# VH-VL binders against q9umr5: the designs that were tried, part 24

Target 1, 268 residues: q9umr5
Amino acid sequence: SYKPVIVVHGLFDSSYSFRHLLEYINETHPGTVVTVLDLFDGRESLRPLWEQVQGFREAVVPIMAKAPQGVHLICYSQGGLVCRALLSVMDDHNVDSFISLSSPQMGQYGDTDYLKWLFPTSMRSNLYRICYSPWGQEFSICNYWHDPHHDDLYLNASSFLALINGERDHPNATVWRKNFLRVGHLVLIGGPDDGVITPWQSSFFGFYDANETVLEMEEQLVYLRDSFGLKTLLARGAIVRCPMAGISHTAWHSNRTLYETCIEPWLS

## First folded at step 16 (VH-VL)

Design kc1
Fold by OpenDDE, look of step 16:
Structure kc1 (fold): chain C 268 residues (1-268), chain A 122 residues (1-122), chain B 112 residues (1-112)
Amino acid sequence: as target 1 above (268 residues)
Amino acid sequence: QVQLVQSGAEVKKPGSSVKVSCKASGGTFSSYAISWVRQAPGQGLEYLGYIIPIFGTANYNEKFKGRVTITADKSTSTAYMELSSLRSEDTAVYYCARVDFDEYGSYGMDVWGQGTMVTVSS
Amino acid sequence: DVVMTQSPLSLPVTLGQPASISCRSSQSLVWRDGNTYLNWFQQRPGQSPRRLIYKVSDRDSGVPDRFSGSGSGTDFTLKISRVEAEDVGVYYCMQGTHWPYTFGQGTKLEIK
């Protein structure tokens, strides 16, 4: 039998967004038990990410307990960060494949559709004023806002991303790294035509330097220092990078070609 | 100069709801948070919650157990606070206050509304 | 929740004399950025609160220099070098570091 699949949605999403993905899985892997976690939907997805991590943890623990052979995670957009944190805090998870579906794994610094709800006068260059305050850090989008022009603020104020990345020292860094390394495979999916994740390379742990030049994963300090295990995972062949062009952000979970190429191979 | 103007006094029955408005003028609404604080007669100040209008979502003090709803209309630069299941103990002056996210990082309520008296009585 | 404790709760003062209000927090108010988000508010009779001090010691525009804030960590003080008649009212400390944000009980300043 196929291992159970757990799906975690993104910002402002619900379980309904994954109806096509469920169809694809059912057709190609009949009998697979797929659970789309219906937590923190809509505006509730703006709750602090650590709060979400706790909620999702409570939901996945029973599923994992019933699947001694392991489970697969498919985590979309903001959900990919939630899942990475989940795997970092759980010392007994049994995740075989962690599929990060167009997730801002290295953070967000975009002024695209992701910020379309912001007032026009509020440019991305000024969002640090809000996000790196105690007030802003009560919202999920600020928990992974990564302003390359305000690195000190990011490192000090980020309540989530800087911690799970091991960019700021904390007493759980070693344990979280150990836990995360329990994953069988890390499948990174994203592409240049996403239009929301900015830069799109963030889905592959690439990100801007201070000049807004995109550096690849292997050039990032988190990789070089192996702060949460990326270098180790890569060395043992556990990281899969699956870039695909021509897919918009809201279509990653609803594209058959993407599913067959980047997701299906890891559901066995 | 930024000003906050609140709606007028309200008299409500127990179990009903009240919605107070707070209109901002003289600044950029999108660069603020709007906080709500109340003060019972002769008592101190209590923080209810706040909204960051550009996010469209509020953060609430859990003490109110979901009875408080804070919203904002960016088009009119107006924030709202709704309190449901009113009790006599909810009788208070309700204030809105601005949090300015300027480059200096003050992050305090530097501008306050004039207050709205809400009386809950049978 | 962080508990803010003010002392005294009642402060009778002679005109022209100095006044001092203490505020203690149940935990450190230093945030990760190194700032301490401790505020002082003044509320005159029948008026809305007015912020006097932010980040422990910074004065708002228009606040007389006779008002000063000091302290660190969990202990803070508001001082008035020479009390004037217009200073009558209730003073509140407030922490903005830990959600939910909380106020002290208030200190009622009166003229003897």
Scores: ipSAE 0.909, ipTM 0.953, lowest interface PAE 0.5, mean pLDDT 95
Fold by ESMFold2, look of step 18:
Structure kc1 (fold): chain C 268 residues (1-268), chain A 122 residues (1-122), chain B 112 residues (1-112)
Amino acid sequence: as target 1 above (268 residues)
Amino acid sequence: QVQLVQSGAEVKKPGSSVKVSCKASGGTFSSYAISWVRQAPGQGLEYLGYIIPIFGTANYNEKFKGRVTITADKSTSTAYMELSSLRSEDTAVYYCARVDFDEYGSYGMDVWGQGTMVTVSS
Amino acid sequence: DVVMTQSPLSLPVTLGQPASISCRSSQSLVWRDGNTYLNWFQQRPGQSPRRLIYKVSDRDSGVPDRFSGSGSGTDFTLKISRVEAEDVGVYYCMQGTHWPYTFGQGTKLEIK
């Protein structure tokens, strides 16, 4: 019998987007209980990420309680940040596989889907002025906006990403790291043709330096300091990296080859 | 120089809705926020909510959530505030105000509209 | 919600004399970036509010030198060194640190 699967959607998204993924799971793992959480849909996905984390926590608690042998999380785009925060704040989670499906785990420094048609010129170099303000931090995209040219502002102003990455002092940092490290596997999925996650290597905990050169996960300070357990998890052999080219941001949950290669093996 | 010009005074019956406009001129409309604040006769200021037009959605004061809708039309540089299920207690001057995002972190309604009087009476 | 309490609520002042308005918040207004988002507004009779001071002590452009702000944490003060006839109106403090943002009750300044 297969462990239950919990699916958490991303920005401007809803449970319907996962219909193909559900078909794939049913075909390869018949009898699997799959729950696609129908919270913070559409425009509500712009609510503060801590508000979303609280709401999703309330939804996952009863599912986890009914499955003492464990559950799997499949978390798409912004949803991967929600899920990582869940694993940190829940001292009693029983997640075996955390499958991060093209999520901006080290942040975002590029126009999002809802912005790409709006501007005659790029706004990404100026968005830090909005995002690193009290007004901006009330919106989810600003909670993980990471401007590599204003790293001091990011570190000081971020209400979410700098905290869950352990980049800013927090009284719960030790407990959050302990809780996160209870996960069985961290499966990182993404690719160069995503078109939205910027840099796409953010899905693998890579990110820009000040020259917009991508530093890989193992070159990041949060990894080297093991601030939330990433180095420990890699040393245990619990991190799986599954990059795949040729997949656009909206297609990760509807590509059968991606499912079979990167997701299916982890749905024990 | 940024200016905010609001629509004219309204007289409404209880239970109806009112929609106040706030047209911005000067500056880049999508690069700042538009706040909505009201002031009942002889009373202080109440913050209703704000919109950041680049995100296309608003953040609401929970006290007014469910009755207030704040929107923006980037093509006309105009923000709107709609208040539904009007009561006599909603009689007030409604102001829009700009929040500019600068490198000095000034964040605080530096430009105000002229105000729109909304009177709710039967 | 952060409660902003002003004192006094009514302030009669003789022309040319100083005036001082106190504002106290129910929580620290220091935001995570180290800044304190405490603003002061003036509302002259029949007019919209006008920002005077932001970030506790920074005077907005075009605001006369006789206006100054001070304070830290939860206690803040607006001072007018020499009150002029044009200064009549209601003065509000406002915090922009904790959503929802809130105003003090106002202090009505009048010439005696």
Scores: ipSAE 0.731, ipTM 0.874, lowest interface PAE 1.3, mean pLDDT 90

Design kc4
Fold by OpenDDE, look of step 18:
Structure kc4 (fold): chain C 268 residues (1-268), chain A 122 residues (1-122), chain B 112 residues (1-112)
Amino acid sequence: as target 1 above (268 residues)
Amino acid sequence: QVQLVQSGAEVKKPGSSVKVSCKASGGTFSYYAISWVRQAPGQGLEYLGYIIPIFGTANYNEKFKGRVTITADKSTSTAYMELSSLRSEDTAVYYCARVDFDEYGSYGMDVWGQGTMVTVSS
Amino acid sequence: DVVMTQSPLSLPVTLGQPASISCRSSQSLVYRDGNTYLNWFQQRPGQSPRRLIYKVSDRDSGVPDRFSGSGSGTDFTLKISRVEAEDVGVYYCMQGTHWPYTFGQGTKLEIK
């Protein structure tokens, strides 16, 4: 039998967005129990990410308990960060494949059409004023806002991303790393035509330097220091990178080719 | 130069709802949050919640258990606070206040509205 | 929630004399960025609150220099070097570090 699949949605999203994914899984892996978690839907997805992590944890614990052989996680967009944090705080998770589906794993610093919709009168260069304040950190989007031009503010004020990345020292860093390393495979999915995740390489733990040059995962301090286990995972062959062009952000969960190429192989 | 002008006094019956407006002039909502604070007669100040208009959603004090709804219209630079299931204890002056996210990190409610008296009585 | 405790709650003062108000928080108000988001507000009778001090000791524009804020961590003080008649009102401390943001009980300053 196939391991259960748990799906976590993204910002302003809901379970409805994954109807095609469910269809694909059912067709290719009949009998798979797929649970799309309808928590923090819509505007509620703007709640602090740690609050979301707690909520999703409460939902996945019973599912994992009923699946002693393990489960797969498919986590989309913001959900990918939620899942990574979830795996970091859970010392008893049994996740075989963690599929990060176009997630801003190294944060967001974009001024795309998507962000313009959200911030019609704001520029990305000024969002730090809000996001790195106590007021701003009460919103999920600020929890993974990563301003390369204000690294000090990011490192100090980020209540979420900087912590799960181990970029800021905290007493749980070692334990979180240990917990995260329990994952069987980390499947990173994203692509250059996403249009929302900025830079799109963030889905692969790449990100801007101070000059907004995109550096790869292996060039990141979090990798070099193995602060949360990326280097270790890579060394043991546990990281899978699956880039795909021609897919917009809202199509990652509905593209059949993407599913067959990047998702299906890891659901067995 | 920024001013916040609130809507007029309200008299409501228990169980009803009230919606207070707060219009900002002399600035934009781009780098503001609008906070709502109330003060019962002869009492102190209580923080209800705030909205960052560009995010389109608010953060609420859980004490109010979902009775408060804060919204904003960026096009009119107006924030709204709606309180439902009104009780006599909700009788208070309701204030809106601006939180300025300036480049210097000077966060706080530096501009206040004139207040809106909401009286809940049977 | 963070509890803000002011003392005294009533403060009768003679004109020209100094005044001091204490505010204590139930936990440290130092934020991750190293700032302490402690504010002082003045509310004159029949008026809206007015911010006097932010980040413990910074004065807002137009606030007389006879007002000063100090403190760190959990203990804060607002001082008025020479109380004037226009200073009559209620003073509140407020923390903006931990959500939900909370106010002190208020200190009523009156002229003897």
Scores: ipSAE 0.901, ipTM 0.949, lowest interface PAE 0.6, mean pLDDT 94
Fold by ESMFold2, look of step 16:
Structure kc4 (fold): chain C 268 residues (1-268), chain A 122 residues (1-122), chain B 112 residues (1-112)
Amino acid sequence: as target 1 above (268 residues)
Amino acid sequence: QVQLVQSGAEVKKPGSSVKVSCKASGGTFSYYAISWVRQAPGQGLEYLGYIIPIFGTANYNEKFKGRVTITADKSTSTAYMELSSLRSEDTAVYYCARVDFDEYGSYGMDVWGQGTMVTVSS
Amino acid sequence: DVVMTQSPLSLPVTLGQPASISCRSSQSLVYRDGNTYLNWFQQRPGQSPRRLIYKVSDRDSGVPDRFSGSGSGTDFTLKISRVEAEDVGVYYCMQGTHWPYTFGQGTKLEIK
């Protein structure tokens, strides 16, 4: 039998967005219990990410308790950050596959065509002033905004991303790393035609240096210092990278080929 | 120089709603937050919530969540505060105030509207 | 919620003499970036509040230098070195470090 699957949505999203993904799972793995969590829908997805983590944690506990053999997580966009935080703060999680579906794992630094409602002008060079303030940190986009030109402000003001990346010292760093490392596989999915995640390599723990040149995961300090376990996971063969071109940000959960190539093999 | 001009005084019956506008001029509306603060007669200041127009959503003081809706219209540089299910205790002057995100980190309310008196009586 | 407590609540002062207003918070106002987001406001009779001081000690534009702010952590002070007639009004401290942001109860400054 197949392990239950828990789905966590992204910014301005809802459980309905995953209807095609549910169809694909039902067709290929009949009998799989799939739960698409319907918390923080729509504009509620702008709530602080730690608030979202707490809410999603309460929702996943009973599901995990009913499946002692383990569960899988499929976490889309902003939801992938929620899920990574869950894996760190839950000392008793039983997640086998964590499937990160086009998530800004190293942060976001871009005002693209897909975010016009969020960034109606070209503001990315100035958004750090809002985001790295107490007022801005009350909104989820600012919790993972990562301005490569103001890394000192990011490191000091980020209430979420700098913390779950282990980029700031904190008393829980050792425990969070231990918890995260309990995952069976980390499946990273994304691609160059996403159009929203900027840089798109953030979905693979890549990110800009100060010149906006993308450094890959293995070149990042968080990897080199193994601050939350990426180097350890890669050395175990537990990181799966599944890039796919030609998929826009809103289409990741509705592309059959992507599902069959990148998701299905990990839904044991 | 930023200026905030609020809509005029309102007299309302208990149980109804009021919507106060706050039109900004000067500065870039997308680059700052608009806060809403009220002051009952002879009382101190009470924070209702704020909106950052670029995000299109507001943070609310939990005391008022469920009764207060704060919105912004970027095309007119206008913020709105709507308070529903009005009670006599909601009689107050309602202020909007700007929070500027400048390089000095002065995230206080540096520019205030003139205030809008809302009177709730039968 | 962070409670902001002002002392005194009523401050009669002789024209030309100094005045001092205390503000205490129930939690440290030092934000993770190292800044302390403590503000002081003045509300003259019949007027909107006006910001005087931000970040504990920084005077806002156009505020006379007779106003000064000081303090750290949880304890803060607004001083007026020489009170003038136009200083009559209510003074509020406000914290902008911890959501929801909160005001002190106010200090009414009067000329005696």
Scores: ipSAE 0.637, ipTM 0.833, lowest interface PAE 1.7, mean pLDDT 90

Design wd7
Fold by ESMFold2, last read:
Structure wd7 (fold): chain C 268 residues (1-268), chain A 122 residues (1-122), chain B 106 residues (1-106)
Amino acid sequence: as target 1 above (268 residues)
Amino acid sequence: QVQLVQSGSELKKPGASVKVSCKASGYTFTDYAMHWVRQAPGQGLEWMGWINTDTGNPTYAQGFTGRFVFSLDTSVSTAYLQISSLKAEDTAVYYCARNFKLEYPFYTFDYWGQGTLVTVSS
Amino acid sequence: DIQLTQSPSFLSASVGDRVTITCRASQGIRSYLAWYQQKPGKAPKLLIYDASRLQSGVPSRFSGSGSGTEFTLTISSLQPEDFATYYCQQLNSYPTFGGGTKVEIK
């Protein structure tokens, strides 16, 4: 039979959002056990990402234990950061495919509807004053906020993204890299018409330099230093990049062509 | 079976130097940071800092940035604490410790050495 | 630095008693608090992490609770082997320890 699939949702999200994805998996991989984790739904998705990682870890442990041949992860938006942290903090994970579905892997620097709702008088240019404070780091959005014009503040204040990217040293950096490297495949999905992830290349570990010029994954310091294993994974042929135009942020898990092109091949 | 075995007690005179060892076994030494914790006689616990066992880079707590030096010999899975220009107030038990939890925050210690008493007196 | 104040600093109790130890932080630390037990001449032993999670091999009579600035360690029925000094430790920044609570037989 097929490896079980675990689905991790994004900001202000719930398991119902994935009903079409579940249908596609059932059609192409009948009998596959698919679990959409029903944790940190809605407003609870604003909880600190480390709290979310702890809760999702507790949920995935028994699923992985019952599937010694391995599991697949499909992780959407903010959920892709939760999943990458899981891969680093679990010294016994058995994940084959980690499918990152339009996730801000190198961070976010964009004015979104969620941001306007939460901080209505803020713009991306001044949000660093909130996000890079201890109070701001209590919110998940600020855990991956990455202001390219205040890199010193980002590196000092980030309690999540700078750590899982290996941009700031910490006692677990070596073992996190070792654990992340045990993944079979890293499948990166996203596209230019997403409309939320900014820059959209963050879904492929690209990001802005200080002039807001996008540097691709291979130009990033974290890649060049191999700080958490990206260079090693690419050299193994374990990184799959699957960009697709014409898909908005809320449509990634309900587009059949995207599923067939970018997801289906990796659920074996 | 993780084990941290420290060197034996030391009796030193003021102004001397001491080097405490902590030999690790039962795990991959370079995967986990080594922390040092001090306990003066009849007193509580005081975190001194940690050393990255892969890179050798130390981080010192406030108050430990001068006479205290962390070092390694990875070929024998051993961490060292060196204290120079010993003073009477350096009299304490010195522990090495390994962190437990892989998630943030990282400073929860599940394995401890047995402690090394350093006594500084004339 | 985040300062931790333990209370009481000392208590005397009988076998079978319910014992509660309090740790108060100078600022909010969410649930980033650990509890250690230390017996004379021995290294500290981890009991509780993340405020309420029991370390493997620790008896279930030990429990932790609290968040923010106030935390408690509870021993539901004190046993002879529980007479020790207990330390809280915060993890919200570089670690600091409380001053300790010595639990002695009455």
Scores: ipSAE 0.517, ipTM 0.784, lowest interface PAE 2.4, mean pLDDT 91
Fold by ESMFold2, fold request of step 20:
Structure wd7 (fold): chain C 268 residues (1-268), chain A 122 residues (1-122), chain B 106 residues (1-106)
Amino acid sequence: as target 1 above (268 residues)
Amino acid sequence: QVQLVQSGSELKKPGASVKVSCKASGYTFTDYAMHWVRQAPGQGLEWMGWINTDTGNPTYAQGFTGRFVFSLDTSVSTAYLQISSLKAEDTAVYYCARNFKLEYPFYTFDYWGQGTLVTVSS
Amino acid sequence: DIQLTQSPSFLSASVGDRVTITCRASQGIRSYLAWYQQKPGKAPKLLIYDASRLQSGVPSRFSGSGSGTEFTLTISSLQPEDFATYYCQQLNSYPTFGGGTKVEIK
């Protein structure tokens, strides 16, 4: 039988959004136990990411305990950051495939409709004033906001992304790296027509330098210093990159060609 | 099970030095940082900083950057606190501690050494 | 530097009383606060973490509440073994501790 699959949703999202993905899995892997976690739905997805990590951890522990042979994670958008934190904080996780669906793994620096809704007078050039404050860090969006022009403020104020990327040292950094490296495969999925993740290469651990030139994963300090294990994982042959053009941000979990190409091969 | 065992009480004169040990057992020593916490007689608790047990890199709280040195011997799973040029105000119980959980925030301490009283008196 | 102010500094109460200790932070710290009990000659013992989560093995008469800048530790029915000094600790940044509350049983 197939390993159980756990699905973690993204910002302003809920378990219902994944009904098509569930159908694809049922067709290709009949009998697979698939759990779409029904936590932090809708507006609750704006709660601090560490609160979300704790809640999702409580939900995954019993699922992993019942499946000693391992589980797979499929994690969409903001959910991919939650899942990466889970891999770091759980010294007993048994995740084989971590499938990251268009997740802002190196952060976000883009004007979006939800920024306009939350902060109507803000744009990406000035949002650092809000996000890099204690009040701003109460919102999940600010937990992974990464302004390449205010890197010193990001490194000091980020309560989430700078920590899980190993950009700011902390007492658990060594064990987080060790735990992350226990994953079987890291499957990175995203593409240039996403329209929300900015830069879209954040889904592949790429990001802007100070001139807004995109540096790829292998050019990032976190990779070069191997701060949370990317270099080790790549050298082990465990990173799979699956870019696909023509898919908008809300369509990653409802596109059959994407599923067959990028997801299906990793659901042993 | 996790256990932190510290060296015994020390009586020192001003200007001397002292080295407090904290021997860890029940876990992989290099996976978790070691913290030091000070408590002067009749006073509250004061976090002194931590040392990365994998790299040996210390981080000192403000006020502890001069005469206080964290060090390690990983072959015997032991962390050390050395205090040089001892002053009367260094009289305190010194605790080593490790955090309880892996999740943020990291500074919840349930694993404590028994404490080492350092008395500085002429 | 996040300053924590505990109130009261000293408290006398009878066995069976409900005791409340407060801790105020100089800035918002969400729910990132812990409570410790310390008896003379012993290391501190963790009672409550993340403001309200009871540590395993701690009697259920202990509870914590609060968020932001105001936090309380409550002992619902004081017992003779609860004579101790209680400390709050913030965890939102590098840790700082409150000044302590010494609880004396009448």
Scores: ipSAE 0.474, ipTM 0.768, lowest interface PAE 2.8, mean pLDDT 90
Fold by ESMFold2, fold request of step 20:
Structure wd7 (fold): chain C 268 residues (1-268), chain A 122 residues (1-122), chain B 106 residues (1-106)
Amino acid sequence: as target 1 above (268 residues)
Amino acid sequence: QVQLVQSGSELKKPGASVKVSCKASGYTFTDYAMHWVRQAPGQGLEWMGWINTDTGNPTYAQGFTGRFVFSLDTSVSTAYLQISSLKAEDTAVYYCARNFKLEYPFYTFDYWGQGTLVTVSS
Amino acid sequence: DIQLTQSPSFLSASVGDRVTITCRASQGIRSYLAWYQQKPGKAPKLLIYDASRLQSGVPSRFSGSGSGTEFTLTISSLQPEDFATYYCQQLNSYPTFGGGTKVEIK
């Protein structure tokens, strides 16, 4: 039978959002056990990402224990950051495919409707004043806010993204890299018409330099220094990049062509 | 099983130096940071800092940035604490410790050395 | 730096008593607090992490609660082996420890 699939949702999301994805999996991989983790849904998705990681870890442990041959992760949007942290903090994970579905892996620097709702007088150019404070780091969005014009503040204040990227040293940096490298495949999915992830290349570990020029994954210091294992993983042939145009942020898990092209091949 | 075995007690005069060792076993030494914690007689615990066992880069707590030096010998899985220009107030038990929890925050210590008593007296 | 104040510094109790130890932080630390037990001549032993999570192998009579600035370690029915000194430790920044609470037989 097929390896179980664990689905981790994004910001202001719920398990209903994945109904089409579940049907696609059932159609192409009948009998596959698929669990959509119903944690931190809706407004709870604003809780600090480390709190979310701890809760999702508790939920995945029994699933992984009952599947000794391994599991797959499909992690959407903010959920992809939760999943990447899980791969680092679990020395006993057995994840084969980590499928990152339009996730802000190198951070976010864009004005979203949720950001405007939460911080109505702020714009991307001044949000660093809130996000790079202890109070701001209480919100998940600020945990991966990445202002390319205030890199020193980001590196000093980030309690999540700078750590899981290995941009700031910490006592577990070496073991996190070792654990992340146990994944079988990293499948990166995203596209230019996403409309939310900014820059959209964040889903492929690309990001802005100080001039807002997008540098690709291989041009990033975290790749060049191999700080959490991207260079090693790429050299191993374990990174799959699957970009697709024409898909808006809320449609990644309900597009059949995307599923067939980018997801289906990795669900053994 | 993780073990941290420290060197024996030391009796020193003020102005001397001391080097405490902490030999690790039961895990890959370079995977986990080594922390140092001080406990003066009849007093509580005081975190002194940590050393990255992979890179050798130390981080010192406030008040420990001068006479205290963390170092390593990775070939024998051993961390060292060196204290120079010893003062009477340096009399304490010195523990090495390893963080247990992999998630943030990182400073939960379940693995401790047995402690090394350093006594500084005239 | 975040200072931790433990109360009481000293506590006299009998076997079977319910014992409560308080730790107050100088600023909010969410649930980033641990509790340690230390017996004379021994290294500290981790009891509780993340304010309320029991470390493996620690008896269930130990429990932790609290968030923000006020935290409590509770021993529901004190046993002879529980006479020790207890320390809280904050983890919200570089760690600091409370001054300790010595629990002795009455």
Scores: ipSAE 0.599, ipTM 0.812, lowest interface PAE 1.9, mean pLDDT 91

